# VHH binders against q8kes1, part 17

Target 1, 126 residues: q8kes1
Amino acid sequence: MNLKVKGARDVFEYMKGRIPDETKEHLFVLFLSTKNQILRHETITIGTLTASLIHPREIFKAAIRESAHSIILVHNHPSGDVQPSNADKQVTSILKKAGDLLQIELLDHVIVGNNDWFSFRDHALL
Short names: E, the ipSAE of ESMFold2; O, the ipSAE of OpenDDE; V2, 0.75 times the mean of E and O plus 0.25 times the DockQ between their complexes.

## First folded at step 10 (VHH; framework vhh_8emy_2)

Design v2 (at its last look DockQ between E and O 0.88; V2 from the best seeds 0.84)
Fold by OpenDDE, look of step 10:
Structure v2 (fold): chain B 126 residues (1-126), chain A 119 residues (1-119)
Amino acid sequence: as target 1 above (126 residues)
Amino acid sequence: QVQLQESGGGLVQPGSSLRLSCAASGFTFSDYHMHWVRQAPGKGPEWVSSINPSGSYTYYATSVKGRFSISRDNPSKTLYLQMNSLRPEDSAVYYCAKEWYYDSGTYSRGQGTQVTVSS
């Protein structure tokens, strides 16, 4: 049975032990069912998160392939600081718009740090 | 069952201070981010402030930054909002909220406490 995520804390818990190298920034996408169950997660990129490195077409190609109802974006900050950068906000905005057009909702963007997280949804950024 | 009970609201003059409290029960308080949200008459809900589980990180809306201070006491399962330099536009029902839930599409929140700032 697939794990259901109720909120950002569940996303944080899910990501524990799933980041291959915490010294590097990883961008993940969680593909969710209509019941907010994790169908699959995929590593999108490893390294510094920039808008230029994020390709909405690739993310949503994968989302469509997985028959995802919605997606959650997740990336870690090796520094432990979970505050979003301007780049994080830009990427979120782009994917939000793309998701709206494709009717695959960007449900949240969660930043994972040292025993802490930041949810764009929780903080009215999404 | 998750329970959140706000208190400390009231009628005050501009420039005054209030301290809101929220008593939480029915969940592991120390494991969750906590939030304050407010709603004024005729307006939608507005996020005000958040605090991470340990209290090491606090977040504020631009409209309240520098005037409001969020804090928490995990042993007593209490959330606080110190509101200084209050303005009429701060008038609203203030809600203590647990994290946003994806299924309901909103915060789990209490009944709220009324804050009215008026001369």
Scores: ipSAE 0.874, ipTM 0.934, lowest interface PAE 0.5, mean pLDDT 95
Fold by ESMFold2, look of step 10:
Structure v2 (fold): chain B 126 residues (1-126), chain A 119 residues (1-119)
Amino acid sequence: as target 1 above (126 residues)
Amino acid sequence: QVQLQESGGGLVQPGSSLRLSCAASGFTFSDYHMHWVRQAPGKGPEWVSSINPSGSYTYYATSVKGRFSISRDNPSKTLYLQMNSLRPEDSAVYYCAKEWYYDSGTYSRGQGTQVTVSS
């Protein structure tokens, strides 16, 4: 039941059926073990994503409490278009820098939609 | 087992064109984004281009936009990179890639094909 993720497609598959209201944008964090098993996920925000809604202290406090080795960000675009916005890039940059300092790596940011995903790592945005 | 076989590289003059091909097997090709990554001597790997599963969206590094065109043929499980107006800075080993693997911290990729652009 602790699902192992190899790459972004596994993250996309994990999120199927786990987004409570797909008409709203949700940002999640996945906490990963040393074996890249999903320990759990947590909803960070609901609504239009902005950098001002992101509190690295709260995310990394939770990561430490979970004994996470690394994290992955996931969010959905209700439109179904999975291309990253400028806000998506800003949020990713902030959390990447915080993770690097704390040595809890942000492995990826995966945007999910209907039958598609976009990985920041695959597209060299991380 | 994932297999990716790149071909179509060579030694060409500046301004020339090349078409790279990648034959894929061992996975459901049409279910994945596909990528081209290149590595020049003394440099780390550089992402070049990506294409989504249906082929409806393409993505390019700034250095190749307007010169390179990625495409895929899902029935034949083949990825392509059309490279036009080649420059010496495009010289590298070009790799076809399926996705970034979190465990290894790198792409799942083939053995690569050498592209050398010189006068």
Scores: ipSAE 0.770, ipTM 0.878, lowest interface PAE 0.8, mean pLDDT 91
ESMFold2 (binder alone), look of step 10: mean pLDDT 86; pTM 0.871

Design v3 (at its last look DockQ between E and O 0.95; V2 from the best seeds 0.87)
Fold by OpenDDE, look of step 10:
Structure v3 (fold): chain B 126 residues (1-126), chain A 119 residues (1-119)
Amino acid sequence: as target 1 above (126 residues)
Amino acid sequence: QVQLQESGGGLVQPGSSLRLSCAASGFTFSDYHMHWVRQAPGKGPEWVSSINPNSGYTYYATSVKGRFSISRDNPSKTLYLQMNSLRPEDSAVYYCAKEWEYDSGTYSRGQGTQVTVSS
């Protein structure tokens, strides 16, 4: 059975042990079913997260391929600090708009740090 | 069963202080971020503040920064919100929340406690 995520904590728990190199920033996308089950996750980029490196067409191409109902964006901060940057907010905004147009909801954006996380949804940023 | 019970609300004058409490049970309190959310009549829910599991990070809405302080006591499974310099626009039902739930599309919250700020 596919793992169901009920909130950001579940996303954090899912990502434990799944980041290949925690010294580098990884951007992941979780593809979810209508029941918020993880169908698959995909690594989008490795390195500093910038808006220019994020291509909504690639993310949602993959989402469509996986027949995803919604997606969750996840990236780690090697520093351990889970505070979102302006770049993080910009990327989230872009993907939110794209998701709305395609009717594939960006359900959350979760930042993973050292034994902690930050959810855009929990903090009313999404 | 998850239970959240808010208390400490009341009617106060502008400039006054209140301290809200939330008693949590039915889950591993120390593993979760905890939140305060408020809802005023005729308005949607508004996020107020959050605190991470070990209290290392606290977050505040712009409207309450510098006036409100969130804290937690994990051994007693209690969440607090110290509210200073209260304003009429702070009047709302205040809810303690465990997390945003993806299925319900809202915060997992208690019954709330009424805060009214009026001259």
Scores: ipSAE 0.876, ipTM 0.929, lowest interface PAE 0.6, mean pLDDT 95
Fold by ESMFold2, look of step 10:
Structure v3 (fold): chain B 126 residues (1-126), chain A 119 residues (1-119)
Amino acid sequence: as target 1 above (126 residues)
Amino acid sequence: QVQLQESGGGLVQPGSSLRLSCAASGFTFSDYHMHWVRQAPGKGPEWVSSINPNSGYTYYATSVKGRFSISRDNPSKTLYLQMNSLRPEDSAVYYCAKEWEYDSGTYSRGQGTQVTVSS
C-alpha cells in the first residue's frame, strides 16, 4: 500500500488500467487512510448513473470495514468528456452529506475520461 | 518545489481590461490543469477559472463567464487570464494554482497579484 494521493491527478493515474470495461460508466469509491494512502477501491455502480442507485449505508458500511478515514469518488465517462452531469452532482451531494454526519469526509469526486480528468474539489463543486 | 509567480495586476477603472500572467516552474506544467483563484479582503477564496493541460476545455465561475478568458502556453510554462469589462466586485488578490492539495486542504498557489477596480 505505497500509493499516496496528493491531488486529483494522482487519482486519475491510479485509475489507469483499473476500469474493467471503459465502454461502460462506472462509479467507484476509494477508501483512504489518515495519510491519504489508497487502502482499496470498490465499484458502486455500472451503467448510467442515477441518484436512486446510491445507497449511502452500503458505501459507508464498507468504509467502516476498511477503517477508512476519508473517501474519494471516481467516475468514468466513456465518451472521454469529463464535464460533470447533473446526476454526478446529485450523487456527490448525497455522499458528502452522509460523510459529514459520519465524519468520514468525501475529499473529492474525480471524473476520468480519455487522457483527462475533472476534479470537483479543484472547481469548488465540493 | 513548485513555484508560481503572478503578475499584471493594477488599479483600473470600471469597464477596463487587464491581462494577468503566471510563470510556472518546479513541475511538469503541461501535465496539469491550471486554475485562477481570487480572494477579496475579509472573504474566503473564490475559484475563478480552470484550463486542462492541452487547452481542450476551459471552465469559468458564473460571475466571470463571458468577461474573462483563460489560456496557457505550455512551451513557455505560462498561464494567462484576460479580464474584460472589469467591475468593482472583481477587486481581489488573484492567485495562479496548480491543484487542490488533499494533505493541506488548500490550493498549491503563488503569492498573488492585486487587482483593484475603482468606481
Scores: ipSAE 0.808, ipTM 0.899, lowest interface PAE 0.7, mean pLDDT 91
ESMFold2 (binder alone), look of step 10: mean pLDDT 83; pTM 0.838

Design v4 (at its last look DockQ between E and O 0.95; V2 from the best seeds 0.88)
Fold by ESMFold2, look of step 10:
Structure v4 (fold): chain B 126 residues (1-126), chain A 119 residues (1-119)
Amino acid sequence: as target 1 above (126 residues)
Amino acid sequence: QVQLQESGGGLVQPGSSLRLSCAASGFTFSDYHMHWVRQAPGKGPEWVSSINPSGSYTYYATSVKGRFSISRDNPSKTLYLQMNSLRPEDSAVYYCAKEWEYDSGTWSRGQGTQVTVSS
């Protein structure tokens, strides 16, 4: 049974207890069904996020294999500060463009911290 | 059921101030980021400002930064937007929003309040 996400808060709640080492930065992708149910998630990187670590080919290969309708990016800031960095914005832009071409939408990018989150979609960065 | 009721709009002269309010019900207000979004006639929606659940972080569109101030009062479930140094290009319907809904692809928002700044 798969969890449905209605908005960014549901993504934040899903990630509780699913980050193996919160002292390290992780980037995840969530693969979503047509009904915005999480099919599964996959770790993309561990460590400081840079645009050069992101390979749209590999993310969207996985999305196609999962028959995902859309994807959501999630990453944590170990500091607990959820404000997006320039690298976060660059990664989001790259994957948005790739998703638009492949018609597998990047629905949101959610940064999670201690007791807060930041949604790119909610703040008009997507 | 989520309900958002905006108020405080009006017709003002350039350089004036207005304070918008939004009364919220039907959800746990203190658990969500809250947002102001505006829409002028013939234009798409424009994000204006956001505030996190505790009120400790505020975010502003470049077009309003330094002039507008968002705040919230969690006990009264009320969101505010203080708008100073108003310009004719600020004229729009202002909406209070709870979040972007992934299913609908739009904001979960109220009915809005009209702000008109005369040229």
Scores: ipSAE 0.795, ipTM 0.898, lowest interface PAE 0.7, mean pLDDT 92
Fold by OpenDDE, look of step 10:
Structure v4 (fold): chain B 126 residues (1-126), chain A 119 residues (1-119)
Amino acid sequence: as target 1 above (126 residues)
Amino acid sequence: QVQLQESGGGLVQPGSSLRLSCAASGFTFSDYHMHWVRQAPGKGPEWVSSINPSGSYTYYATSVKGRFSISRDNPSKTLYLQMNSLRPEDSAVYYCAKEWEYDSGTWSRGQGTQVTVSS
């Protein structure tokens, strides 16, 4: 059975042990069913998260391929600090707009750090 | 079952202070971020403040930053909101909330406590 995520904590728990190298920033996308079950996750980029490195077409191509109802963006901060940067906010905004157009909702963006996380939804940034 | 019970609201004058409390039960309180959300008549819910599980990080809406302070006591499973320098625009029902729920599309919250700031 596919794991259901109810909120950002579940996303945080899911990501435990799934980041290959925590010394590097990884950007992941979780593809979700209509029941918020994780269908699959995919590594998008490894390295510093910048808007220029994020290609909405690639993310949503994968989302369509997986028949995803919605997606969750996840990336880790090697520093352990889960505070969102301006780049994080920009990427979120771009993907939110793209998702709205394609009717594949960006459900959340979760930043993972040292035994902590930050949810854009929880903090009304999404 | 998740239960959140707010208290401490009331009618106060501008410039005064209030301290809200939230008693939580039915889940592992110390594992979750906790939030305060408020809703004024005729308006949608507004995020006010958040605190991470350990209490090491706190977050505030721009409208309350510098005036409000969120804290938590994990052993007693209690969330607090110290509200100083209250303004009429702070008047609302204040809700203690667990994390934003993907299924419901909103924060899991209690019944709320009324805060009215008026001269």
Scores: ipSAE 0.909, ipTM 0.949, lowest interface PAE 0.5, mean pLDDT 95
ESMFold2 (binder alone), look of step 10: mean pLDDT 85; pTM 0.852

Design v5 (at its last look DockQ between E and O 0.90; V2 from the best seeds 0.87)
Fold by OpenDDE, look of step 10:
Structure v5 (fold): chain B 126 residues (1-126), chain A 119 residues (1-119)
Amino acid sequence: as target 1 above (126 residues)
Amino acid sequence: QVQLQESGGGLVQPGSSLRLSCAASGFTFSDYHMHWVRQAPGKGPEWVSSINPSGSYTYYATSVKGRFSISRDNPSKTLYLQMNSLRPEDSAVYYCAKEWEYDSGTYYRGQGTQVTVSS
C-alpha cells in the first residue's frame, strides 16, 4: 500500500533520507491519489529555485502521466532556514493557477530544512 | 482522540491585553506545528499565527504582527497567544488549531474562545 500523507508533517517525514544532496536545493513533486496516497515523487530540478526554471508544463505532464489527483510541491533549503522566498511564492502561485485549470490541485508546498519544515497551507499562503 | 481546548477569552477595552491558552491532548504535541485562527461574525476564518514544533520559529499575520506573540510549552502540551494592544477589529472567536489536514481541507481546531474588544 502506498504511503498516505495527512499533512505537512507527513510530507516532511517522507522526505527524510530522500534528498540526494542536502547541500543543493532540490525541487520535488509528490503525485497523490484521491486518497492522498503518494503514487510517486519526482525530482524536477536541482539548484536554485527560480520561477523561470519551473515549467508547469513539465510538472503537470508528469502528473497526468501518473494519473495524479493532486500534487504537493517540496523543496529543501540547504541553509536549513525554511522561510519561503519571493521566488517560492511566485512558483507556488503559478502552479496553483495551472493546477486549477487542469483540475489537478496543488495541495501544498512544503519547504524542508534542518529538522523543520514550512507548509504553505498551514500559513495561509495556499 | 485529538482534543484542543481554548481558554482566556473575554470582553476587554481597546488597548488592553489578553492571553489565550490551548490545552492539547490525544497526539504528540511536540511533533506538530500549532496555529491560532480566528473568525469574526460574517467573515471567513483568518489565520493569525503559527509556531514550529520546537518554538524556534514563529509566524504572524500582517494584521497582528508586533502585537501578538505565540508560544508553546511542549511538556504541558499547551499553546499560548499573548495579545497586546487589542483593537475592535481583533474581535472574533479564536481557535487553537493543529496542522492543516489534507483529507478535511481545514485545520483541526477546538471549540474556540470568544474575544470581544469594545469601548
Scores: ipSAE 0.904, ipTM 0.947, lowest interface PAE 0.5, mean pLDDT 95
Fold by ESMFold2, look of step 10:
Structure v5 (fold): chain B 126 residues (1-126), chain A 119 residues (1-119)
Amino acid sequence: as target 1 above (126 residues)
Amino acid sequence: QVQLQESGGGLVQPGSSLRLSCAASGFTFSDYHMHWVRQAPGKGPEWVSSINPSGSYTYYATSVKGRFSISRDNPSKTLYLQMNSLRPEDSAVYYCAKEWEYDSGTYYRGQGTQVTVSS
């Protein structure tokens, strides 16, 4: 039985202990079932996030292979400051558009830091 | 059982101030971002403001920034919204909310308190 995420705090809790090197930025994707259970997660990039590093075709190929109904993006800021950057917003926009076309919804983008998180969905950015 | 009870709404004139309160129970209040969301009749819900668990960061919709101030008191499990320079377009039912719920596709929120700014 896979872990169910009800909201962004559950995503934050899931990522505890799952970031290999917290001193580096990571972008992850969570693949979700129809019941918002995490099927698995996958590291997309390591290092400073830029939109040019994002390949929607490969992300959604993996989502289809996993039979994902929806996805969540997760991104850590090594500084602990969870405020979204312009790059974070650009990546989110690209993957939302691709997900809408493929009918695999981007449910949220959650930035994780020290003892805090930032949900794009909670703050009406998604 | 999560319970959120808003209060402090009323009928006021344009330019007035109001302070809304929300009493929270049934969850660890200090572990969550808290939010204010409003809904006018016949319109969809509109996010207004958020505050992180410690209260160190606050967030505002562009329509209310500079006029509204969110705060929280974690010992008393109470969320506040100070609304200054109220305008007729601020008229709505105001809800406090715990977080966006992925299953329902909306915020977990209380029953709300009515704010009416008469012209």
Scores: ipSAE 0.811, ipTM 0.904, lowest interface PAE 0.7, mean pLDDT 92
ESMFold2 (binder alone), look of step 10: mean pLDDT 86; pTM 0.874

Design v6 (at its last fold request DockQ between E and O 0.96; V2 from the best seeds 0.88)
Fold by OpenDDE, fold request of step 11:
Structure v6 (fold): chain B 126 residues (1-126), chain A 119 residues (1-119)
Amino acid sequence: as target 1 above (126 residues)
Amino acid sequence: QVQLQESGGGLVQPGSSLRLSCAASGFTFSDYHMHWVRQAPGKGPEWVSSINPSGSYTYYATSVKGRFSISRDNPSKTLYLQMNSLRPEDSAVYYCAKEWEYNSGTYSRGQGTQVTVSS
């Protein structure tokens, strides 16, 4: 049975143990059903997150393939500091716009760190 | 069932201080970020402040930074908002919130407490 996420904490819990290398920044996309069940997740990139490296077409191609109703972005900060960078905000903004156009909502962007997380939704950045 | 109960609001003059409290129950308080959100008449909800589970990170809206201070006491499951140097534009119903709920598209929040700043 697919795991349902109700909020950012659930996303954080889901990501525990799922980051292959905590010393590197990983960007993930969670594909969600209409009931906010995780259909699957996909690693988008490994390395420093920059807006230029994130292509909405790749993310939403996968989203469409998975018949996702919505998506959640997740990436880890190897430093453990979960505060979003400007790059994080830019990526979020771009994907938000793309999602709106395609009617696949970017539901949240969650940054995971040392036993903590940051939700763009929770902090009114999305 | 998640329960959040705000208190401490009132009518005060500009420049004064208030301390809001939020009593939480029905969930593991110490496992969640907690938030304050406010809604002024004729306006939509506005995020005010957040605090991580341990209290090591606090976040503030630009409009309240330097004046408001969020804190929490996990043993008593209480969230606080110290509001200093209050301004008329701070007038709103202040809500204690657990997290943004994906299903409802809004914060899980209490009934709120009214804060009115007026000379």
Scores: ipSAE 0.901, ipTM 0.948, lowest interface PAE 0.5, mean pLDDT 95
Fold by ESMFold2, fold request of step 11:
Structure v6 (fold): chain B 126 residues (1-126), chain A 119 residues (1-119)
Amino acid sequence: as target 1 above (126 residues)
Amino acid sequence: QVQLQESGGGLVQPGSSLRLSCAASGFTFSDYHMHWVRQAPGKGPEWVSSINPSGSYTYYATSVKGRFSISRDNPSKTLYLQMNSLRPEDSAVYYCAKEWEYNSGTYSRGQGTQVTVSS
């Protein structure tokens, strides 16, 4: 049925062909089952990412509706550079705190580019 | 099966250098970020450094930045950590890691190599 993700490379592979316009910055959320299967993904924002555009209640309302056990954030940089910005770190911190409170864990934030990715979890930023 | 074999640890004096190596097999080494993680007695794991698949980007914990240098050789499937200006607080078991595993909640890593920095 649903694709299972074991680590950040699987998230990067999942996102291939699923970004509608790679010239624009997108933020997605993946909703995961207890077995780390992707239930579905949802586009949160399109355009330059800022923390002020993130509404945790809407993300976690969707997560609850999907019966998600956990979530993963995915974000592309149109330049292909996958290094996290300060805005990326701020968004991650906000959603980490909200997820901890609601017990719907933010497992990772994966930035995807052309042939590379960056995992917040792998680099101890999460 | 994924295999990671660390080597190059030892007992050294403060200010010394060591070079750690990690031999990788059982996966396409050039397709993955690689990481060094260390664990001192009585402490939790600490991420040390990472390198992307091509080797074009390197990342360091603030505690080691400027002293440690990560590198990789994709043809030989080998990861390296050059550790300079070693301090007693660098004493730990050093692990080579492939990625964080979401299911286990920890890194996919080898058995580690002991580094001890003592007068």
Scores: ipSAE 0.810, ipTM 0.897, lowest interface PAE 0.7, mean pLDDT 92
ESMFold2, look of step 10: ipSAE 0.794; ipTM 0.889
ESMFold2 (binder alone), look of step 10: mean pLDDT 85; pTM 0.863
OpenDDE, look of step 10: ipSAE 0.871; ipTM 0.933
ESMFold2, fold request of step 11: ipSAE 0.804, 0.797; ipTM 0.894, 0.894
ESMFold2 (binder alone), fold request of step 11: mean pLDDT 85, 85, 85; pTM 0.862, 0.860, 0.861
OpenDDE, fold request of step 11: ipSAE 0.900, 0.900; ipTM 0.947, 0.947

## First folded at step 11 (VHH; framework vhh_8emy_2)

Design w1 (at its last look DockQ between E and O 0.71; V2 from the best seeds 0.76)
Fold by ESMFold2, look of step 11:
Structure w1 (fold): chain B 126 residues (1-126), chain A 119 residues (1-119)
Amino acid sequence: as target 1 above (126 residues)
Amino acid sequence: QVQLQESGGGLVQPGSSLRLSCAASGFTFSDYRMHWVRQAPGKGPEWVSSINPSGSYTYYATSVKGRFSISRDNPSKTLYLQMNSLRPEDSAVYYCAKEWEYDSGTYSRGQGTQVTVSS
């Protein structure tokens, strides 16, 4: 029943119609099963992303409650330009390190725009 | 079944140019952002360049910007990398990649084409 994601394009397709207000930046986390099925997603922040707003304990507490095997981070850029900002990279680095310690992998970070996406994993940034 | 076949590599002198090609099949090529990734011995994969599905936007690693040019031809399902002003540090196996496959933990890619720039 749950959608399986094989790669970043599937994440991009999943997010279509699931961003409440595309004029605002949103950061989501997807919780994945051992079979890379999306168990559920949650909104982490709305508004300009900064690393100081990211609390790994809150994210990984939720991941543990969901029995997630791994997580994917998803962020939209209202401009439609999918290139990562420095804040995007910093957030990714923080959550990557936390996931490595807890053995709940940050599998990818996907930035979504109008008709394009950027995967940290595809670009060897993760 | 995804199939990607890279070609056009070779042994060249510094400052030379090469044009890499990648023939794609087994997926809807025009739906995917496509990538060139390279891997030198003893190193992890290094992203080189990407092009969006329509071909209207191109992206480059800092190390190759201004020297390399990515392009695609969606009707022929072919991806290209024009490499100019080649340097010894560009020596690697070059792979055409569709995406990172979450299940396998590797790129969906071809067998690669060797580029060697003599130093």
Scores: ipSAE 0.750, ipTM 0.896, lowest interface PAE 0.8, mean pLDDT 91
Fold by OpenDDE, look of step 11:
Structure w1 (fold): chain B 126 residues (1-126), chain A 119 residues (1-119)
Amino acid sequence: as target 1 above (126 residues)
Amino acid sequence: QVQLQESGGGLVQPGSSLRLSCAASGFTFSDYRMHWVRQAPGKGPEWVSSINPSGSYTYYATSVKGRFSISRDNPSKTLYLQMNSLRPEDSAVYYCAKEWEYDSGTYSRGQGTQVTVSS
């Protein structure tokens, strides 16, 4: 059975050991079932996260392919500081709008650090 | 069931200090990230501060950095918010909140405590 995520903590735990190179920023998407079970995750990009590098069509193409009910966006901060940048907020806003239109909810955006995480939902940013 | 009870609010003058408390029960307090959020009349909820389960990491909204301090006592299951140098724009109902749960589509919070800063 697929792993169920109950909150951002579970996302953080799931990502442990799954980041190929923690010295580089990775953007991941978790594809979720209607029961918030992880169907699959996919690496979208490796490198500095900017709004210009993130294309909603690529993320939701994958989401549709996986028949995802919802998605969670995840990226790591090599510095260990999990506070979101303005770029993170912009990307989240764009994907939220796109998800709403496609009826594939952006459930959360989780930033992963060395010993902590940041959830956009927890901080009322999503 | 999850219960959160805020206290410590009141009417104070600008520049004064308040200390809010939140008594938690009905869950393993030490396992969860806790938050303070506030809501002013006619405005949506605003995140104020967060603290991780162990208390080793704290986070603050830009508007309160340097003035507010979040802390927790896990043995007594209590969350705190020390508010210094209060401003009129800090006036709001302050809520203690548990971390977001995806199944419920929200996070649990208390009834809140009113903070009013006015000269």
Scores: ipSAE 0.790, ipTM 0.919, lowest interface PAE 0.6, mean pLDDT 94
ESMFold2 (binder alone), look of step 11: mean pLDDT 85; pTM 0.862

